# VHH binders against 2-(3-amino-3-carboxypropyl)histidine synthase (dph2): the designs that were tried, part 13

Target 1, 340 residues: 2-(3-amino-3-carboxypropyl)histidine synthase (dph2), of Methanocaldococcus jannaschii (q57907)
Amino acid sequence: MLFKTIFYQKLQKKVTTLFNLETERVIREIENLNKNNPKVIFQAPEGLKLKVEKEIEKIKQYFKQKNINIEIYLWGNTCFGACDLIDNHVKNLNVDLIIHYGHEKLSYANPEIKTLFIPAYHIFNKDEEEKILNDIKNFIEKHKSGGKKVAIATTIQYKKLLKDFNPSIILGCRGEVKEGDVILFVGTGRFHPLMIAYKYQKEVFIYNPLSKCFDKISEEEINKFIKKRILAISKLLLNKPKKVGVVLSTKKGQCRKRVFDEIIKLLEENDVNYLPILVDNISPDILFYDVDCYIIVACPRIVLDDYILYKKPIYTPEEFKLFLKNSFKYKFDEIKEDDF
Below, E stands for the ipSAE of ESMFold2; O stands for the ipSAE of OpenDDE; V2 stands for 0.75 times the mean of E and O plus 0.25 times the DockQ between their complexes.

## First folded at step 5 (VHH; framework vhh_7n9e_1)

Design b5 (from a4 with A33R F106Q; at its last look DockQ between E and O 0.03; V2 from the best seeds 0.00; counts 0 for: pae O 9.4 > 2, placed apart)
Fold by ESMFold2, look of step 5:
Structure b5 (fold): chain B 340 residues (1-340), chain A 119 residues (1-119)
Amino acid sequence: as target 1 above (340 residues)
Amino acid sequence: DVQLVESGGGLVQAGGSLRLSCAASGFTFSSYRMYWGRQAPGKGREWVSGINSGGYSTAYASSVKGRFTISRDNAKNTLYLQMNNLKPEDTALYYCAREYLEDSWQDYWGQGTQVTVSS
């Protein structure tokens, strides 16, 4: 009932917020626009949208109390990362500022509208922070006593907490890790530690800051994932495609035009017919063409996470190159600056 | 959709025991790390205990270590917290939680079950 929902909301206000939305900084940046009735768009990943809705209400009340008009919008579509810039979608609205939560600016994705990136760091209470930091310090010391250097990798949510460990910050589209004998991934999920374990051929441990438990990526787990993708490539060899859809995302951080052109050249060199397709958001329902498979030139996670959802087989550019080479030495696709 | 439902709370005398359950539905339970939190009146949420997806790695807050045991039954989609030697300081609303994933940012919390420890 509505009372129970209201009570839950009041209870959540009594506890610390999970993510730092940097309210004061956002307010300062809006004030620094020094404009009458500035237009501001708030953009966030799905899991942050309800918190950002409340953030917007707070900011609206701040400016109302100061008798300052402000035009605020929440971007209703999903935001998948810093690569998902909306400036081309809203250029006709004369937007003064975009607040982009949950990410940092990518070097290869430059917004044309002033954009403030708010990482939304996870806020732990003091006791939690101490336990997390001590757990990690003890892990490092244990391996140091065995002659092993530990490299720390994490995601944006924990960057501030772990700053003194000099961590590598990994993205869904690219995983670069500093030198070490073993790697400790501090974060959630299993894809990034799996990819890193395969890429570097090193032991990868996981520390989850929420459960505060350690785990390890097993060779069996890696092999199972890789085998599924190798099987997909092998099926393509058995039924060579006569026509291939080549899909390029128009999102600034995913629009890997050089990779797209390379794939087209390879298809032409091998006398394979193709349909070049431009798409903003790649999803199963928009890929309905008369082709044997698709090559997805976008974020690699679209293929690796969602391939089961598509009616036709989908491949990364690197997977398609493996098909052409008849190679079974799997290589993860990654977005690189030279791809654009 | 995703649901987490706690049960097993109640009134118990100091030194007693309770077993909390968290029934999970709407997601592949065995794929996610889980944890328990609690909130005493007038205090913020406190992390209590966590468990990995396979159930073999566990962690505890220092205030409950040795007295509480977290476990899970992946066949029954259920998370447990066995609470022994309860103290008045353990009085709180206890809730279970599922981790958020790095790219989705969405975690899930149960409604909570009240534990009241009398002297």
Scores: ipSAE 0.766, ipTM 0.930, lowest interface PAE 0.9, mean pLDDT 87
Fold by OpenDDE, look of step 5:
Structure b5 (fold): chain B 340 residues (1-340), chain A 119 residues (1-119)
Amino acid sequence: as target 1 above (340 residues)
Amino acid sequence: DVQLVESGGGLVQAGGSLRLSCAASGFTFSSYRMYWGRQAPGKGREWVSGINSGGYSTAYASSVKGRFTISRDNAKNTLYLQMNNLKPEDTALYYCAREYLEDSWQDYWGQGTQVTVSS
């Protein structure tokens, strides 16, 4: 018992990692398999892979010291979110456990292999935590004094830190936020705040917990983004596509088969020729077909974030629908439970 | 601390070439998509080029396509921008930017390096 505590304490002190990888929890889960020579796969987002590699080494060392044989793999391919499950890819390997870092389980994406989700919470020192919490409190109070209710939204990495604010957790491409007059997004990046701002048509402020700085999504920024997408759609109006690639992802959390079928039907109704394409990972390199553009039936962020990487225009299902309906009221594509 | 330090800018004649470098530190460089942007005086920031973490996928603004080449050396934590056939309209402060892995937006950028193209 004493050796376990010392080892865990030593492991905790050395992990100057910005993220809590919950080493003990992972080890415990592996031990709980009660299996000789368990087979465990570690899956992590690109930004965490190197950290996870180090984590794997620690875990290997732990089990080695205990004379327990374990078969461990690092998943070398993508981990875009909890939507990107690998259970189907590893069925032939008889895997006992998957450790999935950086996300929480999605309700509409169920792994068939036991999967432990490690959210990888950001680690802050006490001073940083206090600063972050106080900044947010002050922000809320400031707006409250003006008669405005603030809704807090954040990513999973800050869920624990912000627990007392009852934040909405933005998962993947879903931007569901609780009621408020003003929204404060706590996190890094501008994509989620921008999407939320457009979706709810409310003021969205940003607090970056790393920099401890406030920012705001401006109307100009929203308009600029929308204008770019509308322009992309308008190109279709100027030059109607003769043939369209329709790309469906096989990823469990992105395989929006119902949406795919709807799109196919619409294309047929409008006498648009199409090529249905089924892929696991969507990337510019795999889309080289003789089509005029692509409809990406997967995570909408593939289009919204990466459209500039593709040689041919790519569109979300909603964007292409706008073209077909000759509408200019932009609608953000989101994954819904009913899409599957 | 995340740091991005640009270099390689200067004065060049139209039709000339420059190679910009961005030295990255304070983060796992190889895990991030990186970008070049530019800002001309009195104008907003403009996206110029992007490269994925592995360096095998690149993108360019239409205005620089065919003239600029983005690359990276992950072993050296360095981002590059080869600029050929420079035009006066390319005159701007060029900056290197990092994309946070969870979103497509830039979260850090350097101080920039000035590129001036004379007619």
Scores: ipSAE 0.006, ipTM 0.288, lowest interface PAE 9.4, mean pLDDT 87
ESMFold2 (binder alone), look of step 5: mean pLDDT 86; pTM 0.877

## First folded at step 6 (VHH; framework vhh_7n9e_1)

Design c1 (from b1 with S104D; at its last look DockQ between E and O 0.71; V2 from the best seeds 0.82)
Fold by OpenDDE, look of step 6:
Formats: structure tokens, sequence, C-alpha cells
Structure c1 (fold): chain B 340 residues (1-340), chain A 119 residues (1-119)
């Protein structure tokens, strides 16, 4: 017992990472397989891959010292989220365990191979933690004194830190937030808070735990975003597509087959020719077909964040529906349980 | 490739001033929040100051509040840290960092610039 503790302590001190990769937990999970020469695959988002590589080395060393053979692989492709499961890709390899970093399990995405999800919580020092928590508390109190209830939303990186606030966790493209008069999004970037602001039509403030700065989603920012997408949709009105690529992701958490079928039906009903396309990873380089535009039946963020990278217009299913219905009330596309 | 290059560090006497710069490249600088950190000898990394993408919101550690000023020039892709009334306890390697996003988890930091404050 003492040797394990000392080894774990030594391993923790050497890795100055911003993220808790829960090395001990991973090791325990592998040990719990009770298998000789277990086969383990490590999957991580792009920014965590090098850090995970270091973890793999530590883990290899640990098992080597115990005279236990282990077969380890790093998944070399990009991991876009908890929806991007690799179990189907590795069925032929007889994998015993997948370690998935940076996400939590989605209710609608179930791996067939045992998968350990490591959230990779951001590691703050005590002073930073105190500052962040105090800043948020003060924010809440300020609004409370004004008779407003604050709902807290955050991303997985900060879930543990903010546990006492009972935050809504924004996963992937789903922006579900608990009830409040004002929403405070704790996290980085502007996509999630923007989406939430539009969805709930409430004031959305931002607290960035890295910069420690407050910000707010403005109406102007919302309008600008919506106008861009409406403009994109309006182009379809000006030039009705003759042929549409309908792209369905095969990723378990993004393979929205019901949505796909609905879109196909709509296209048929409207006498629009279409090309159904199945892909695992959606990228600009693979969409080169002789179509006027693409409907991306996958993660909405592919369209919303990366539309500019594509040579032809790409649309979410909801956006294309707006075109077909001649509606200009923008609706954010979200992955739902019933989409599958 | 994303690059962050710090400059402006050096040796200064207590009560003196320095202005640090961080030159950013390889990404849309104006779209990201930035922050300064420091690491003193034998100590861990410490957050110093942060600034939002637009530059109108700033934050400071209690230890530097009132003495340091963070700013940015988005047109020049440069982050600044004005350090006034420097103290020996401010001696550290100062580094700039970009916020990472939840979609790719890419964290970026510069190599740092050494600030030494003599008593």
Amino acid sequence: as target 1 above (340 residues)
Amino acid sequence: DVQLVESGGGLVQAGGSLRLSCAASGFTFSSYAMYWGRQAPGKGREWVSGINSGGYSTAYASSVKGRFTISRDNAKNTLYLQMNNLKPEDTALYYCAREYLEDDWRDYWGQGTQVTVSS
C-alpha cells in the first residue's frame, strides 16, 4: 500500500499539467480488468494528446514495474467530444478498455467496449480557486440583491470546481440550463454562451475562469450571428438548390438517423435531388461533390463554427427546414435523444 | 502554428517599472481571452492578470492589483503588462497564455520573460 502511494505521488509531481488526468483512476481501472496483457486504447481531444502520451508512458512504467504486460495504443484521430466514440472502429482489435479524456458519457451515446471517461478537470491552485469562487459568489449576490435568480452553466472542465453552485453542464451542442432570470456561463469561448442567450432569450453573462474576467453576450452579437445564418439560408431562396448533399455522420453520438430520414423525406416532397453521404469525420476536403449545398446531419457546430471553411454552403437540418418552410425564425439545431 | 513570444523582462530595482509584451501569431488574436502568469523560483505557477478578447474587461491577482495593468492591441496582435512599483516578490518568469477552448483543449503559453526585482 505504501509503495503505491509513493509511486503515485512521484508521478503526480512531475506532470505540470493544467488538467487532472486521474492517473491513479486509470491504473485502477486497468488493474480491475484482471486480465493478462490487457489491450487499452487512449482517446483524447487534440490539445490533450501530448499530455495523454505522457500519461501512457507513466502507466507503462507502472505496469512494467509490476511485471504486468500491457498493450497500449493512442488513438491517432481527432476526438471531437463524447459523441465521438471509437468502439466501432476497434471491434476487430479485441480491445479490453478505452480511456476517453476530456468528456463525460452522453446518455445517447453508448460504447460497446468498456470505456472510462476522464473529464480532465482544470487544475487551479488554491488562490485561483478562491478567486474564481468568490467572483462567482459576488456575482450571484449582486443579482440576488436585485431580486434576480442566477442560473450557472459551465463546461466539463470546471464541473468539479463549481459543484457547490449546482451548475448546468453544457455538453457538446446541447445548451440546457436550469431556471434563472440571469444566466452566468462559466467557461471559455463564446459559442456556448451565445447559443444559450439565443435559446433562452435571457441575459447571459460570462465568467472566464482562465482570464478571471466577466463579460456579457450582447444583443448585437446575437443579432450578428443570426443575421449571418439567415443570410446563408436566404441564398437558397435566391438560388434554389437542384441537388443537395445530405451528410450523415456515422459517429454514434452524431448519427442522427431519424433527422436524416426526415430531411430525405422533405427533399423528396419538394422534388429536390439529393446525394446521401455517410462519413465518420466531416471535413471540407471530403465534400467535393457536384451538389449545390450540403445538409450536415451531425454536430451542429460543424456548420455553425466551420461553415466558412467549406467551399459550398453547409446547413444544419433546422436551417434547411427553414428554407423549405419559408420561415425566417432562426432555430438552433441541437442533438436530441430522439434524433437517433 | 500558434506562437506566443514574451519580451520586456529584465533587472529592475524595487519601486521600478517594466512593460512586458507578448507577441501573438498563428491564430485570430482578437477572438481569444489572454492572461499573464508567473513562476517564481521554487514556486508553482501563479495567475497574475487576465483580459477578455475585446480588451474592455480586466482582472488582477490581489498581489498585483493597483500596480500592474494588463492591456492588448488587437491590431498588433500584442498583449501587454505594465508593471509599476515592482517588489522583490514580483521576481519570476512571466509568461503569456491564451485561453483554451472546450472543442480542442489546446492550451498555449509563451516561453516567458525573466523579471528580476532587486531590493
Scores: ipSAE 0.904, ipTM 0.974, lowest interface PAE 0.4, mean pLDDT 92
Fold by ESMFold2, look of step 6:
Structure c1 (fold): chain B 340 residues (1-340), chain A 119 residues (1-119)
Amino acid sequence: as target 1 above (340 residues)
Amino acid sequence: DVQLVESGGGLVQAGGSLRLSCAASGFTFSSYAMYWGRQAPGKGREWVSGINSGGYSTAYASSVKGRFTISRDNAKNTLYLQMNNLKPEDTALYYCAREYLEDDWRDYWGQGTQVTVSS
């Protein structure tokens, strides 16, 4: 009996990262619907789904105590970002509210069903917050003493923690960085700081708030990444494609119709045959057509992060334009408001 | 399946040393930053040390700086924590962790290895 109790307690003490799911705000917004038996869908990135499952149980218990009937669903498919809106998928279900975790609303992607965005900020303990803030303050002061102004860029998880630094918020597919002599990217991964360093031609440092380590984007790292994509473009120059698949994502935050139309016009002007393809979620298994390559008109990260997973070469619109112009001046593709 | 398995804990006299290992599998280890945390009985989790994906940048909590050394062997998919000059207050369950990425939110923590430091 004691052994089983100790074993059970150890299994229940599994450590996990804490994110602020704003339970009270979600409850308040559901109550504000002022509706008998409201229908609510919860949507979350894969890594948050188990935490959201527990959140749903809390919310169900709250409304049961208030004698309020509520119809709750969890959206089971993947959610990669704020651009992954599900309102078109569920419009026939008379849904009153969607709770979208892990993102904030994109200015260029408007849901048709009322949607509450819960950023799910990372909850650091007091000692961690103090260290992170002090590390960043010391970094800023060091560069200020050398006459350099530091601009801060970060991602949504850290937006609230870093509010006093007035950070630029990077959303993966689109992000502008405020002016500075050097840039400190506070976040995880190296793609965003690499892209920023290339785009702005400025020194970019990294602070990872999880490992609490500083790092820097090297010129060699930038050159290696750019060379890889230039080599992919050069294959088109050596072997001009006869037929191209042009893929447009129908996700509201990625449906860059104006860019799609521009690419189609360029293909027609250059007498290149093409297949226009509409998809909701772009993945390797759905691109099986008899074409020489694909142009992915969506979030550029699909090409730049995942190209090795596809059976045919894939390119961003900007990369394909470089091929058509016989240019070797690489330009990162980005989602812009005028793309829609 | 992503797995993080800690080992190397045990009972140690104050002033002694231990080396913790974290065997990683199910992901490209060299692409992720890693860190150690610990939790003493009845207390909240404490961040202990972190290391970048390449292994050349490290950070330490003030309570362990100068005594603990984090390292990694990317060829063996293993994270290490060398703990020297151990003190009774270092007694805790030690966890290794892999960072989440901003677009996926999925992080991973091991089940932990117990370190007990006697006076």
Scores: ipSAE 0.799, ipTM 0.944, lowest interface PAE 0.6, mean pLDDT 87
ESMFold2 (binder alone), look of step 6: mean pLDDT 84; pTM 0.850

Design c2 (from b1 with Y56S; at its last look DockQ between E and O 0.63; V2 from the best seeds 0.73)
Fold by OpenDDE, look of step 6:
Structure c2 (fold): chain B 340 residues (1-340), chain A 119 residues (1-119)
Amino acid sequence: as target 1 above (340 residues)
Amino acid sequence: DVQLVESGGGLVQAGGSLRLSCAASGFTFSSYAMYWGRQAPGKGREWVSGINSGGSSTAYASSVKGRFTISRDNAKNTLYLQMNNLKPEDTALYYCAREYLEDSWRDYWGQGTQVTVSS
């Protein structure tokens, strides 16, 4: 008991990371396997990989001191989210446990191998926490005084910090937010708040917990985004595709087979030739086929964020449907439970 | 590769001023919120000031409010921190940092520039 306590204390002192990797929890989970020489794989997003490497070293040292053998691997490929599970890739390795950093389990993505999800909450000092919470509180009060209800949305990194606000957690490509007249998105980047703003047709404010600055999604920004995508779709009208690549991701959380089948049916009904393509990771370099464009049946962010990187036009299923239906009412593509 | 390089630190007397710069490269600077932090001897990292991507919104720690001014020049890919009325308690290694996004979790900060304020 004393040795464990001392070790944990030492581990805590060395935490120089911005993220809580819950080292003790990981260790406990491994111990709870009650297996000789357990095989454990660590999976992490790109920005966490080096940090996780350090964690692996700590964990190895812990078990070494206890004279327990452990077989540990770091997953070397990309991790795009909780949808990017690796259980199918490692079935032949008899893995006992996967440690997945930076996400929570998705309801529609179930690993077949025991997986521990570590959210990797951002670590703020007390002063920062107080500032962030006060800023948000003040924001809420300001709008409440004006008769408006504020809904809070955030990403996994800040879930723990904002627990008292009962925030909606934006996971993956889903932007579900609780009821409110005004939405405050707490997080980084503009993708999620933009998506939310369009989806709910409400004002979406942004609070960045790193910069501690407020911002707002403007109508202009929304329109600009939509116009760009509509323009992309309109190109199909000018030049009807003769052959379309239909790309389906094999990632469990992105393998939208029902959507894929629907798209295939639509293409057939419209006498559009197509090439069905299965891939694990979607990237510009692997889409070099003799097609006029691609429909990406995976995470919609691949299209919405990275479309410019691709040599051929890429579309979400919803976008391509707009073309087929000759409609220009833009609809954001989202992953749904019934897509699978 | 993303790089953040701080400069402008030095020794200054109490009540003096310094202007820190952070030169950014390897990414679209204008697309990211930026912030300054500092670490004093024997203390943890402390957030100092932040600025949104467009520079239209700024924030300050209570300890530096009214004395420090954060700004950015997106055309020059440079972040600034004007530090006025410096105090001995402002002595620290100052570093600039870029916001990380949830897609990559990549956090970037510079090596820092030393600011020493003598009494």
Scores: ipSAE 0.882, ipTM 0.971, lowest interface PAE 0.4, mean pLDDT 92
Fold by ESMFold2, look of step 6:
Structure c2 (fold): chain B 340 residues (1-340), chain A 119 residues (1-119)
Amino acid sequence: as target 1 above (340 residues)
Amino acid sequence: DVQLVESGGGLVQAGGSLRLSCAASGFTFSSYAMYWGRQAPGKGREWVSGINSGGSSTAYASSVKGRFTISRDNAKNTLYLQMNNLKPEDTALYYCAREYLEDSWRDYWGQGTQVTVSS
């Protein structure tokens, strides 16, 4: 059993070296604190936590061999993104450095504790890189020959790989894409390309860097998703709510106070009773109040991904505004700088 | 509880053929892109072939193009790799993988099946 455990550990390390955790950079930043027994917290998305556990073991051994004391913690709670800053939760621990994996710093979410962001870029070997880059280059050249400019959108995992294409980096709750006639989304999953295709009313192709296959977002797929949300809004039109819960997240990257205040003003102008609610983490278990629905002023993906889990209907601020306008032209909610 | 279980590996003489299978469970197989990778002893992983969720689009590493064929049977939750004209350099631990989604960072890989090609 012990031999199998050691072999499994080594094999998984070789097999699961998908993401660059920048071990040397993390060590250098800890050393540069120039502090005896610094306190360091490691924070990661759920999918990276086991890899970060192994990273912590490596870093502990490095400092042990140098006879340097260091106090290391792994943040055990869920991390949903760069907006999920933990400095307010750990302020009493006198933490010297937070290592935040899987994201880049958001311009509208400033940590109070020194934070090192490690994007955890996907590592591709040379042959994979060559194939991916050539596939994308050929796609761009084909469309350019037909008079169409291709805009590249991707996620943080592939930012380094695609740097020469000057890609737009899609942040979970914000889908801004540079100008182009068609859009190529380089990544996995279909939500981002669906949102982009709807937002810009343009063809969106997908290149999956893992399978290395092309795909395209279909109009039927878009319409099915949008229809579900329009039906939810239509229920408000048929049964005007008497009392609405308005939920504001206190997380730095989600605390859209200006949007919250705007929604409150709209409710007052329309003589709709409301309950203003402050929460840190939004979940179905904590929304049990006597209201007809909730407006979730936070990351829009909470509504769009999880609405079926809630006992009462939940809406984004933009969806509620569509109800007030009696509009059938759906608009995705996004987090913007002036929301705060 | 996602599981990927490879089978079909073994010892084969150069020029021979093998068919690898990957049985998938714990997720909606037809909704995910899949791929095969391999790892020779002491080397990093090498991407071999990929296939989209519907099976209509496939891709191959240059080293295996024309010799290997990826396919899937979404009704049986199974991914396949038909390997023909095997060469000693194809010797490796072959594993199947499911794409991670952009917001999850969770990768899923099987334990692999050993393919050994004698010269």
Scores: ipSAE 0.648, ipTM 0.899, lowest interface PAE 1.5, mean pLDDT 86
ESMFold2 (binder alone), look of step 6: mean pLDDT 85; pTM 0.856

Design c3 (from b1 with S53Y Y56S; at its last look DockQ between E and O 0.61; V2 from the best seeds 0.76)
Fold by ESMFold2, look of step 6:
Structure c3 (fold): chain B 340 residues (1-340), chain A 119 residues (1-119)
Amino acid sequence: as target 1 above (340 residues)
Amino acid sequence: DVQLVESGGGLVQAGGSLRLSCAASGFTFSSYAMYWGRQAPGKGREWVSGINYGGSSTAYASSVKGRFTISRDNAKNTLYLQMNNLKPEDTALYYCAREYLEDSWRDYWGQGTQVTVSS
């Protein structure tokens, strides 16, 4: 979920070390540059920036003690995910290394500047780790004794903890789940398990590693979410748009040019006027054009999480295709390798 | 602004009971899983108990199971921890916390309320 207006929250007085920032690995990679004054940029999600600020101070002290000059910058703009590569923005600064926290490299988004991805795995103490692993192990055994194979899905924060379960790693803008009779989503938030339950038409259970409680995605919860989006699409059927803004993000991991071109072709085939718009960061204040709605060709969570913040209705490419097909069989949009 | 404010701590004798409250504001309380943690003097933070967003599922650390009860009142935006049969080992700063979501990375903790259990 992308709550851009609420991503900025006041940090609590005490900053805790919930996530492994791999300080020694970062230092080693900087040393391996074998340069006299390397230029390094640190990039992090908004919620990690204050922790990364402290990390930068540690690293500066380390290199100062070794009489090595190092030029360090913190990327001040919001990092929305692994798709937010900044190498094109900083080419002229002769940057030697980018440290990208909170994500893994995307196969379809190759940085031009050397980039070290630090997943920032959640650190659990030993008692918590043991409880979490036992809870999951017992769940798997219960279902196995009932003749059912459990597929594990999780997010990047828990990848290391859950290594021995061979989990599927769900990305914010897409997710594939390995085969199983039931799915256990290990993580926080309900968007990913809801998406998985709908996409695969399978029973999805949740284990929350923070509360350490089990839960399940209900059919009513799915229907409520889908109904919101179907209602928005139905309004287009009632009042066919005369002009549509088609917005393409230039961020390497979001620049779905093939999807953009497909949408343009569909609009032309259906005699719908349009305005093609290129932006780096999509936000409500830059979408002020005289159109009836926008199609956001980027990360689909921009539409699903933030639509209420925009002055005009916004849709994913898949949602707009449903309108053109006059279909009520909702399909989640997601970023795919062939989109580029 | 998201705020979590604990109250109900104090000095209590071993075997006694205490009820902690955590008042939540600045977010839709009923939409998030919550948990209690504690930090004893000179020790690291310890997870104590968790509860799902609806309150139908709860979990406890083995050190408190059977003695502590977590609950929530979503109409009052309040999380509770009922602490019975308190032991000197329960002496700690108790804090409530809201789960972070995977795409926000923002964590929220209260300032805590001190619980001191005398022999």
Scores: ipSAE 0.737, ipTM 0.925, lowest interface PAE 0.9, mean pLDDT 85
Fold by OpenDDE, look of step 6:
Structure c3 (fold): chain B 340 residues (1-340), chain A 119 residues (1-119)
Amino acid sequence: as target 1 above (340 residues)
Amino acid sequence: DVQLVESGGGLVQAGGSLRLSCAASGFTFSSYAMYWGRQAPGKGREWVSGINYGGSSTAYASSVKGRFTISRDNAKNTLYLQMNNLKPEDTALYYCAREYLEDSWRDYWGQGTQVTVSS
């Protein structure tokens, strides 16, 4: 017992990582397989891959010292989220365990191979933690004194830090937030707070735990975003597509087959020719077909964040439906349980 | 490739001033929050100051509040840290960092610039 503790302590001191990769937990999970020469695959987002590589080295060393053989692989392809499961890709390899970093399990995405999800919580020092928590507390108190209830939303990286605030965890493209008069999103970037702001038709305050700064998604910004997408949709009115690529992701958490079928039906009903396309990873370079535009039946973020990267217009299913229905009430596309 | 290059560090006497710069490249600078950190000898990394993407919001560690000023020039892709009334305890390697996003988890920081404050 003492040797294990010393080894873990030594391993923790050397890698100043911003993220808790829960080395001990991973090791325990592998040990719990009770298998000779277990086959383990490590999957991580792009920014964690190098860190995970180092982690693999540590883990290999640990098992080597115990005279236990282990077969380890690093998943070399991109990992975009908890929806991007690799179990289907590795069925033929007799994998015993997948370690998935940076996400939690989605309710609607079930791996067939045992998968351990490591959230990779951001590691703050005590001073930073105190500052962040105090800043948020002060924010809440300020609004509470005005008779407003504050709902806290965050991403997985900060779930542990913010546990006492009972935050809503934003996963993937779902922006479910608990009820409140004011929403404070704690995290980085603007996509999630924008999505939330649109969904709830409220201004969303932002606290960035890295910069320690407050920000806000304003009504103006929301409107600007919507106008931009409406403009994109309006282009279809000017130039009605003759042929549409309909792209369905095969990723378990994004394979919205019901939505796909609905779109196909609508296209047929409107006498629009279409090309159905199945893909694992959606990227600009793989969409080169002789179509006028693409409907992306996958993560909405592909369209909303990366539309500019594509040579042809790309639309969410909801956006294209607006075109077909001659409606310009913008509807934000989200992945739902019933989409599958 | 994302690059952050710090400059402006050096040796200064207590009570003196330095202005650090961080030149950013390889990404849309104006779209990201930025922050300064420092690491003193034998100590861990410490957050110093942060700024939002537009520069309208700033934050400071209690230890530097009132003495340091963070700013950015988005047109020049440059982050700044004005350090006034420097103290020996401010001696550290100062580094510039960009926020990482949840989609990529890519954390970026520079190699740092050494600031040494003599008593």
Scores: ipSAE 0.880, ipTM 0.972, lowest interface PAE 0.4, mean pLDDT 92
ESMFold2 (binder alone), look of step 6: mean pLDDT 84; pTM 0.845

